VH-VL binders against b7kms5. Designs and how they scored, part 176

Target 1, 80 residues: b7kms5
Amino acid sequence: DTFETVRNTIRIESEVDESLRQLCHEERITKETWLEAAYLYLCEKPEELAQVIQLAQERLSQRKAIADYKRAKTMQERFL

## First folded at step 10 (VH-VL)

Design db7 (framework fv_miptenalimab)
Fold by ESMFold2-Fast, scan of step 10:
Structure db7 (fold): chain C 80 residues (1-80), chain A 128 residues (1-128), chain B 107 residues (1-107)
Amino acid sequence: as target 1 above (80 residues)
Amino acid sequence: QVTLVESGGGVVQPGRSLRLSCAFSGFSLSTRGVGVGWIRQAPGKGLEWVALIYWDDDKRYNPALKSRFTISRDNSKNTLYLQMNSLRAEDTAVYFCAHRGYTFSLDSGTWSAYFDYWGQGTTVTVSS
Amino acid sequence: DIQMTQSPSFLSASVGDRVSITCRASQGISSYLAWYQQKPGKAPKLLIYAASTLQSGVPDRFSGSGSGTDFTLTISSLQPEDFATYYCQQLNSWPLTFGQGTKLEIK
């Protein structure tokens, strides 16, 4: 009616998901509304948003490093 | 028109306390998204950020000053304060209050902050 | 803390000159950088934010560029009123930090 929404599928660390799920249950909110509220709140504090972006970049780099390691290991084992 | 007027500066002896005030007009300090703070400048030197307070009373400090300085506001008076304790000679400076603006920048594709309105400054001299 | 280093610290120039001032961050700050102009006895005035976005009311002879760690403020044709001290500031990380300043003097 008043809201137009899109469906997104995301993969996050299981431990983070467990913590967020518990928070949402305790506070009687949904993951969707928490994500919307968190982003909108941070947009009003760009200094804090910048720190969150840096953390996201660090986490992305960690995931890439793990993926690269697994790929390299698979390639090595192909020859053994 | 947005104006910021500082007051409360003066000459004080080391170890004493001083409270600076900044009166804002043209907008309300309680408005969602507002951030205001203090920036100081020692004689002949550059700018040093002191502290910032957001509309929701969330506070950020320069770690070097956090133990001695406290930022606060009074929404009914639309006034920002800086409480300075245990003053030292190195605290001698002009203290500016400033409004922190923020905007989505199309050039960078990001939300970015900046200090867009400044008061004229109030001078604090710590001398024996 | 992120350290901001400006170069040069002092610059002599003539009216009509093209002038550039650089600012370097000790760590990546993306585009979270602002430039300010300060005249003696006055408060700083915002010129540029987000590294390259000109503040409303600022003459278009001022421009900013750069991202990450290296940034430049350029004045394409220096006017008499432009002789002042210029400061860069990073707004990426706490605490907020400024460069040491660049004093632009008449030649």
Scores: ipSAE 0.475, ipTM 0.867, lowest interface PAE 2.1, mean pLDDT 91

Design db8 (framework fv_miptenalimab)
Fold by ESMFold2-Fast, scan of step 10:
Structure db8 (fold): chain C 80 residues (1-80), chain A 128 residues (1-128), chain B 107 residues (1-107)
Amino acid sequence: as target 1 above (80 residues)
Amino acid sequence: QVTLVESGGGVVQPGRSLRLSCAFSGFSLSTRGVGVGWIRQAPGKGLEWVALIYWDDDKRYNPALKSRFTISRDNSKNTLYLQMNSLRAEDTAVYFCAHRGYTFSLDSSTWSSYFDYWGQGTTVTVSS
Amino acid sequence: DIQMTQSPSFLSASVGDRVSITCRASQGISSYLAWYQQKPGKAPKLLIYAASTLQSGVPDRFSGSGSGTDFTLTISSLQPEDFATYYCQQLNSWPLTFGQGTKLEIK
């Protein structure tokens, strides 16, 4: 039988994607297996996991701010 | 049962070196996920983290001590070491070795670490 | 470095009392906080991790609460063996740091 897996669609920054694609190509692994390995490794080092979570929170905040700005600019240009 | 036994403490003059040892039983230092380290306590003062080493030989140091202290292990002897160089009066303390545990906490819904097993401590006195 | 400040530094109480010790981080540490008990001449003993999770074998009169920057350790009904020094520790950021300690003495 096969491993139980789920299919996800993830949107990441293009520069990060390019770097990760090159790494996966050079090491002969997939983005899926890199993601699984990275998460599992960090769970064994909660001190490091905490730092990654902080970076993720910062990146999420930045993406939300950019999205909000673009939406506000569109409203200004169309209606005001 | 998990036991940690420190040794190597004593009285040393400023500027000298000393190596502490910690013998572990009940688990292997090479086991994936294992983290062990050193925490010190000056007389009448609180706890200060010194260094930690992971199963994969990844090392973390208190930046105030990194230039003078080196953490290492010998898996064949199941022993942790702390090499202390250029000792100063302010390094006078009881040095504890400790095992860093980690689990997923249902209460906080996150992976968390802690120091769950400690040795008895070994005393280092830096005096002229 | 994240500074951990405990209050009070000294607490006098009687058996049966409910006591609380607070710990404040100089910046957010989520729930990455542990509490330890230390008796004179002994190594510290883990009481609580992840701010609120009781370590196996620790009596349920001990509890922890808080997240972010403000944390509390509570002993609901103080027993004679609880007179000790208590330390909080953050495990969120390098270097790991401890509070200065709270000494709990019999009244």
Scores: ipSAE 0.593, ipTM 0.880, lowest interface PAE 1.4, mean pLDDT 91

Design db9 (framework fv_miptenalimab)
Fold by ESMFold2-Fast, scan of step 10:
Structure db9 (fold): chain C 80 residues (1-80), chain A 128 residues (1-128), chain B 107 residues (1-107)
Amino acid sequence: as target 1 above (80 residues)
Amino acid sequence: QVTLVESGGGVVQPGRSLRLSCAFSGFSLSTRGVGVGWIRQAPGKGLEWVALIYWDDDKRYNPALKSRFTISRDNSKNTLYLQMNSLRAEDTAVYFCAHRGYTFTLDSGTWSSYFDYWGQGTTVTVSS
Amino acid sequence: DIQMTQSPSFLSASVGDRVSITCRASQGISSYLAWYQQKPGKAPKLLIYAASTLQSGVPDRFSGSGSGTDFTLTISSLQPEDFATYYCQQLNSWPLTFGQGTKLEIK
């Protein structure tokens, strides 16, 4: 039905969130409706969706690399 | 129910311009999700994608052709255009217009696109 | 640009044969691949999209498989009307690119 929704908690980069919040405020929309619209729009352009998925994979790899580096650095600092 | 018919091809001298038309029926380019493109084929050669236009007027071009070719539409006439400038011998080809479909596919778990309806093509010959 | 390479470029076969045509992408394209059939003087016809999904109206003797970089189009029992040129296309990245084509000829 049209009133069925789910609650999600998502962790994103601080600067991205700030930019998105400003956009939503300026355009008089909510973060929830922007997310829904963005996903639905991309589903109608699979060629663009593929590009977004590639960027998401790159960002995920970057976050993993940063997390791995910080973990290794913390262990090194414990013994130096 | 979906038909596309190209026109405007012919023999043209190098350096000249030509505008191709594609009259379509069975869908509207103002409908969300609709896309239409141009694909060309040189004599005896394979297929080469030229350009694509989406319902929201977003346009994508083959980078090799972007500086010389422009895709546009007239929704009131259900017609797609390809403006070709500074034509070269290498542009000699049959030019097809094609409807770009898209569907959620269970096996891949994602949305995929394809060219499902094609016109018969119009021949452009660039010769001196 | 993503290069699409088909193998073989020419294939000779007889009615009733099982034939396979391969398509290789120079980069990973997941399942964003379509197969087309083109007969002389005609426009291409969509056979398969999303690497393995058969287009409505296409005979079930046609099948597609593969993901990532390596893809195969198979015709399980070749019919007279199947002698044509076959093209693969990636729709993963701009610009969209096609393979060079495989011409299927009668033996």
Scores: ipSAE 0.569, ipTM 0.877, lowest interface PAE 1.4, mean pLDDT 92

Design g2a (framework fv_pozelimab)
Fold by OpenDDE, second read of step 14:
Structure g2a (fold): chain C 80 residues (1-80), chain A 121 residues (1-121), chain B 107 residues (1-107)
Amino acid sequence: as target 1 above (80 residues)
Amino acid sequence: QVQLQESGPGLVKPSETLSLTCTVSGDSVSDSYWTWIRQPPGKGLEWIGYIYYSGSSYYNPSLKSRATISVDTSKNQFSLKLSSVTAADTAVYYCARTDFYDEGLVPFDYWGQGTLVTVSS
Amino acid sequence: AIQMTQSPSSLSASVGDRVTITCRASQGIRNDLGWYQQKPGKAPKLLIYAASSLQSGVPSRFAGRGSGTDFTLTISSLQPEDFATYYCLQYFNYPWTFGQGTKVEIK
């Protein structure tokens, strides 16, 4: 392998991570190579890429909402 | 670098529950199979089971009815409980990590030093 | 469970010798085979994974070969620090299983 790699910290929702882990184990690949392959595939599929981006935006909105709720709850508990 | 360290009582009475904890340092308990392995004195190695940080676990069928592995991500630890122990459970218990690389799984690239647990009345 | 049979169970060799240990699986395990070295009172140490991939930091005198059911660990020139017990591991199917071990002793 002649590729140079970069280490990144990626946080994945636990249920999705578990499902992806199982798939990668069965197919004898890694989450890293799966991510690379999926991205490269989608780069050649503009309609599918647009759909994935839409889904990713929705998931990000959900993460933000959860974070806001946790902050609000923590603040409430601090003043009680 | 990644380090693992077993801790817990070295003596357990028959029929009681063996309880060990593995503390991981140098890395978070994520993206790996956190595993327990044991070795009776003078004998070979036996895979007990593993846990993923999500809580997903798998056990050796030979121990499934008695073994429970848990993970505490806040403490960067995972634990083993083995119920109804007998003299046959006397062994050195190791915790180990299974990681992922481009080649796939890399089983037990890091080990704890091991801790002897003796089952005796 | 998949049975792993190592051969020989023990062998005597001298420094500089070429040593070969074999491991046979009761069924095909592709290349999901690891080799470990264990010295008395110490934890096992990973030598080879994926049947032939050398773990980082392991001397190049160690080599793993094989696929399917038959695997070999070779030490091209035995060094004093290589006298130990060696284990193979299959991780193709659960439960993961070890060979019974091969003790390499000084002649």
Scores: ipSAE 0.100, ipTM 0.785, lowest interface PAE 2.8, mean pLDDT 92
Fold by ESMFold2-Fast, scan of step 10:
Structure g2a (fold): chain C 80 residues (1-80), chain A 121 residues (1-121), chain B 107 residues (1-107)
Amino acid sequence: as target 1 above (80 residues)
Amino acid sequence: QVQLQESGPGLVKPSETLSLTCTVSGDSVSDSYWTWIRQPPGKGLEWIGYIYYSGSSYYNPSLKSRATISVDTSKNQFSLKLSSVTAADTAVYYCARTDFYDEGLVPFDYWGQGTLVTVSS
Amino acid sequence: AIQMTQSPSSLSASVGDRVTITCRASQGIRNDLGWYQQKPGKAPKLLIYAASSLQSGVPSRFAGRGSGTDFTLTISSLQPEDFATYYCLQYFNYPWTFGQGTKVEIK
């Protein structure tokens, strides 16, 4: 029972990953258990969860803007 | 998964405007560049142009004076209008996606099934 | 516009054969070349992008090589389902242009 797991892959900002790796090393935990704990904790804290969701939406918007810029530049380079 | 489906009249009279719509599912029309490609019966492929949801577009010079591609983000669709058609515009019309894999350009990674448009009186 | 010329225009081969199709650009296009397979009555399907990158889900018997002006698509061991017309596409410079196609017929 309990602890059936699923494998997934995620891509996160390198600076964030470096900081999280440092934290996990110092506290003797893993990134996967940190992610599980963070999500479970926030599910019990509606106001804090809302703040995290807002930050996530902002970061997603920033990623899209950067990707859009790079992609538009690639398409413009085809005019030569 | 990503699916594209063309729709619109299969018969257009000479001098009129050919109008086709592509419905996108499994992807947001705002996330990729969208294109139209045509193929006259028994002949090869001709690229018509692309559209991006912001309005950025390019048209093949051979069709630029007659072709307009537009995007409707609310319906997750994009469309082609080709004015002043002649028998030379008879072709199977395909919609397709141009995307980026790890910032590398990948043209036409998914296609609609195609729709035959015949220009005849 | 950049002209793409394919060779041969058609070929016939037996199952298990190594098949080679060539695409030549009228000017340098770096590695901005794709290969597409079209079966009779169906839409084309992307096989290879960036001259040599195999699209997910495409069998490993398909391989692309080349850069600049000369490009090759190889099918290492032809299968019955490989009966199709193959097209190259340059996407280096606008307008993007296809080759005229190569028909592969399986005996």
Scores: ipSAE 0.551, ipTM 0.861, lowest interface PAE 1.2, mean pLDDT 93

Design g2b (framework fv_pozelimab)
Fold by ESMFold2-Fast, scan of step 10:
Structure g2b (fold): chain C 80 residues (1-80), chain A 121 residues (1-121), chain B 107 residues (1-107)
Amino acid sequence: as target 1 above (80 residues)
Amino acid sequence: QVQLQESGPGLVKPSETLSLTCTVSGDSVSSSYWTWIRQPPGKGLEWIGYIYSSGSSYYNPSLKSRATISVDTSKNQFSLKLSSVTAADTAVYYCARTDFSDEGLVPFDYWGQGTLVTVSS
Amino acid sequence: AIQMTQSPSSLSASVGDRVTITCRASQGIRNDLGWYQQKPGKAPKLLIYAASSLQSGVPSRFAGRGSGTDFTLTISSLQPEDFATYYCLQYFNYPWTFGQGTKVEIK
């Protein structure tokens, strides 16, 4: 009634998910509310937001490199 | 939307080099494996080879001595050169993409319209 | 090179028919098999990859089965737009090789 919500499906690293679930359990909050709060907080903190964006860019580059490696390996495994 | 378009001369003289270019739109030529396939009139399909932006390539052994595929990432294009052509090289030439899913390879999921190359004097 | 043999080379069928075409590999290719549809004057279109995975946008009347050396493509209820030549492709080992094609014609 107070908030209109949307359902999002996201895939994150297993170790990060485990850590976040533990935090949410200990603090008695949900992943949804933690995500909303973290984003809103960072929007008020430009320097901290910039650091988070840098980390996100690094993680994105790492994921791309892993995917590229797996694809190349798949193509190489086709040789007799 | 991913689109591929072949271009090049439709007529090549025997003994010369056939040169074709494929222009890719809706996708980066750096993200997938790119292929040439040919089909002589009234006959079946023959795989020529692939290229990846890193320079990784493989050619059908029947064509390896004559075929070269290259990528131009600045133009989002890849090209085929086939040397020492004969009448047997007359065919519709297609460019195509090979992509990947969680289940493995997705071969030739998008194709160009094809371009007829006739080898004749 | 792995040889791919399709059966039959051609068939005649009516709208509404169940059509089955077969592809046999000269050696085991696991499930690294694709099926393509080609209409006269047009580029081939991917229907199925990994022997049984339906490509996005392809009607559910197309189904692939098989593994190893024996594969089938079934069209459960043939439609007018399905009259075409169908090719299988093995992509297990280089060079990748196509079958000779199966032409599905109007009866």
Scores: ipSAE 0.286, ipTM 0.769, lowest interface PAE 2.7, mean pLDDT 91

Design gz1 (framework fv_miptenalimab)
Fold by ESMFold2-Fast, scan of step 10:
Structure gz1 (fold): chain C 80 residues (1-80), chain A 124 residues (1-124), chain B 107 residues (1-107)
Amino acid sequence: as target 1 above (80 residues)
Amino acid sequence: QVTLVESGGGVVQPGRSLRLSCAFSGFSLSTRGVSVGWIRQAPGKGLEWVAHIDYDDDKRYSPSLKSRFTISRDNSKNTLYLQMNSLRAEDTAVYFCARTSFYDSLGLRYFDLWGQGTTVTVSS
Amino acid sequence: DIQMTQSPSFLSASVGDRVSITCQASQGIRSYLAWYQQKPGKAPKLLIYAASTLQSGVPDRFSGSGSGTDFTLTISSLQPEDFATYYCQQYYSYPWTFGQGTKLEIK
């Protein structure tokens, strides 16, 4: 009744999406409500929130490294 | 449990061939973003990268070894191979297989999981 | 090929000491550097990647710093289990190359 919502478009890793989709199907919830619940739960648990933030930073670093590697790989192929 | 188990090492004469195997459990070599390879270490020496293979079958070799060594995989057996030809005394080393993926679906070119190694001795 | 040079090759220290090991690349590698720990007869273990990111499960007394050509691994308070050989590795460009290793021994 009182809830206002916003629409967001996000891109996540394919295997994570598949796993989350399966969980939501089995538990009869939506990805939107799972995301809201997970964030709210973690906001009440500072130590767990810190662990999630660390994992997020690691995953972001991984994505950047993969992009840089693919660029370097293309250069290596040209000169071999 | 995620494990890497090397096999196939032994004593061989110079000029012969040897094939090493690495059996993986707890993850799939066909998983998008996974890369696996071989690193060797001669007695009392440091680490030397040998070769790696990506989930999409893209192969890279140490420039000094690529004419003699071939990396391959068998997805149905979840096994990595290193075919070593024209072996020399300087190929004597412990050969480790290692994964470069920090997460199952994401590959990076550092080695986050290692096997215990298999010993190759090339002697006359 | 990118050459990785570690110093010192040998370091003696006591439990509780702060120690630093350095690694120099022959050309710029940005932050694409990893550090490994190897104990005698064992496989190497990843400590740090992306020059400064600690691998999960590694004690926070280990830290990495640097970018470009100069990198440092620091152990803030040595424990008995830390006496091992340490290796750096660049993963900026093929072929992947390792430093020659630094052997950390109890004083």
Scores: ipSAE 0.000, ipTM 0.579, lowest interface PAE 18.0, mean pLDDT 83

Design gz10 (framework fv_miptenalimab)
Fold by ESMFold2-Fast, scan of step 10:
Structure gz10 (fold): chain C 80 residues (1-80), chain A 124 residues (1-124), chain B 107 residues (1-107)
Amino acid sequence: as target 1 above (80 residues)
Amino acid sequence: QVTLVESGGGVVQPGRSLRLSCAFSGFSLSTRGVSVGWIRQAPGKGLEWVAHIDYDDDKRYSPSLKSRFTISRDNSKNTLYLQMNSLRAEDTAVYFCARTSFYDSFGLRYFDLWGQGTTVTVSS
Amino acid sequence: DIQMTQSPSFLSASVGDRVSITCQASQGIRSYLAWYQQKPGKAPKLLIYAASTLQSGVPDRFSGSGSGTDFTLTISSLQPEDFATYYCQQLYSYPWTFGQGTKLEIK
């Protein structure tokens, strides 16, 4: 038997991706199975899940700040 | 010159509400990338982050205060607010408003500008 | 929540001394750490951000180092105006948290 799966494209910080790839290689698992396992584990641990959500919220805010910075830089360069 | 000036502090009884204000000059809260917030300090104690709000109205709160405190802004008055409900003795503190700046392409933030603080005393 | 623990809580030193204050995070925070100085009755002032970057206008006798869980603020030659309480802050994850503070007293 096989699981019914979906294909996702996810953009991850390069340093995080590199660390995750090393972990997966050393432990002989895949990014897909690590992601599934992490989510399933955290759903059973409300306190830890809350901490992960708080980190995710901060990282989302950081990405928004990056986008804002790039936009401002582009506008400035176009006026040269 | 950029300044932040807090007001609205005072002595209030437990269970009551109080609204703090922070008036800004020299920058706009509607400016893309600007984030402002509140940090408090109880007498003789350390700093505690309360809440912040982004230029696009994205709000974040300390989990312990989220149910009682509301952060908001009025861009026409260039003013930040903190609505504090169901006040408790442990809310007694100096409340500072502060602006964040962004360091680099990671969006790493830090509080680069602080107001003078306004004192809130919750006592019967 | 990420707990930030400073050491020592109190530090007494002489003018001209080299002093170090440490800050330990309960989990890895990369370089998402800032240091603040607070003088009695005043608001905090930013000294260092991104663990090791000196804020504009701050004297270069102040320096920061570390990453992950262990961080150090160093003052290479203590001046009388450095009498203050110092705080570290992590900005890696919500809620943002501060250390308990280190009170620096000049002998």
Scores: ipSAE 0.123, ipTM 0.802, lowest interface PAE 4.8, mean pLDDT 88

Design gz11 (framework fv_miptenalimab)
Fold by ESMFold2-Fast, scan of step 10:
Structure gz11 (fold): chain C 80 residues (1-80), chain A 124 residues (1-124), chain B 107 residues (1-107)
Amino acid sequence: as target 1 above (80 residues)
Amino acid sequence: QVTLVESGGGVVQPGRSLRLSCAFSGFSLSTRGVSVGWIRQAPGKGLEWVAHIDYDDDKRYSPSLKSRFTISRDNSKNTLYLQMNSLRAEDTAVYFCARTSFYDSYGLRYFDLWGQGTTVTVSS
Amino acid sequence: DIQMTQSPSFLSASVGDRVSITCQASQGIRSYLAWYQQKPGKAPKLLIYAASTLQSGVPDRFSGSGSGTDFTLTISSLQPEDFATYYCQQLYSYPWTFGQGTKLEIK
């Protein structure tokens, strides 16, 4: 085949993963090809891309907030 | 005994600049998990989020205001700023500073503490 | 941007009444919604976050419900101090947006 690929690992919310997994199964595509197609499509749609970036920024901020919340609590294990 | 006190409002002509300040006491913006921001309210209208900044200097802006407004902080003075440039009549509003909380398992940054507001009137 | 539509814009009621204010998001926001109360000349005060979690110090006559696109703030028995303007806010996506407000006044 003609594609040069790179390996990467991503972590996503369980609810999102389950929904995406179901979609990929029903449409007979893979998560990697869905990600490639979504990005390529959005690159041609600047207003839609801006909406996605705004959602991504908020989700990133929420993940940071959850991490900060966890660090503020007494650790169950110290330096372990 | 946590407080936020806004200042710097006033009457200003269109096209000019104004800097608002928010002095906070009882907490530090440099404290992990703390973020503060600006919300405005035009006379007789609803609330509009303007911008926020968190403890590690991560800044977010309303897209319509990003080109004219700049949020910043001075940790030594425990003060938040909003620099407003190229002011328009539509910027006339009460400007509130507010704190969000990161001490929430849901990851929500709801506005749990507000200042009293400072009034900005853009008039010719 | 996500549009937040509140209904009604204006509500007249009497002390002791049960009242409900609704908020509709233009797209799904899960449970990432907060409710605020604002009295004339004052700053807003947080009432409810995560759509249904009551903020500490807020009377239990206030409750929130809903998820996705449709949300409701309910006051089970109105008190004189509850006459104010109420706002919903989505925290699902930037920019954060508020509803237009519901002014609750004495009948």
Scores: ipSAE 0.257, ipTM 0.819, lowest interface PAE 4.2, mean pLDDT 88

Design gz12 (framework fv_miptenalimab)
Fold by ESMFold2-Fast, scan of step 10:
Structure gz12 (fold): chain C 80 residues (1-80), chain A 124 residues (1-124), chain B 107 residues (1-107)
Amino acid sequence: as target 1 above (80 residues)
Amino acid sequence: QVTLVESGGGVVQPGRSLRLSCAFSGFSLSTRGVSVGWIRQAPGKGLEWVAHIDYDDDKRYSPSLKSRFTISRDNSKNTLYLQMNSLRAEDTAVYFCARTSFYYSLGLRYFDLWGQGTTVTVSS
Amino acid sequence: DIQMTQSPSFLSASVGDRVSITCQASQGIRSYLAWYQQKPGKAPKLLIYAASTLQSGVPDRFSGSGSGTDFTLTISSLQPEDFATYYCQQLYSYPWTFGQGTKLEIK
């Protein structure tokens, strides 16, 4: 066989994961093959890839904001 | 056997037009991830990318050549073309036809197969 | 446009030598770089793609390294058939551009 694979651990939003799982079940594909296909398709479409990267940057910023909020709340509770 | 064979080169006067052809065998231009294009090399000089066309008919050109050159293909004949208009002395070069493969693991292209080239001489 | 600059433009070496050719991009291109070998009167041949991946059928004395803006092609033990002109190419953004070439000559 010409294919070698790597196993990665990733964390995604639970609602996104549930939606993707439903799609994969209905279409009879796997999350790993969907991820591979999506990335490869987007690499061939530079304008679409730019839109996806922008969305990814926005989601990363939101995750950071949530983490910062939780840290601040913990410090507040410690000093009350 | 996978081959690319260029033809259509020759000597031409400035301001005239030429159409180059590239016949290929052993693969289809409709294969996902495959693109074919033209790279030229002036006598004693380096390589210059001219144009390419993807499996989905997406066409890209060197900005300096886009107004004068047109890339096209005929899938039924398994042939790639380069229409060159308003030729100048600076267009004198060997024109290579080349195929890109898509390196799926990293999502990038590379020229893995080249033809032998056809010579275009623009001379008064 | 992304400019690719190779150094040196000319390199003289003997069979058995280790030689290195450098390629510099005017902006970051990640690992979207390929190396080609061209012998007089012939079409270029792919040696390395993705900056460091050796093309099948290419001898393992050839290796590539680097990412971003600085890249190196190394031949660990030069053979007679290696005397040729070498080109780097960025495939990161259009227009695709090549370095000016490095001519490897026998001493």
Scores: ipSAE 0.000, ipTM 0.641, lowest interface PAE 13.6, mean pLDDT 87

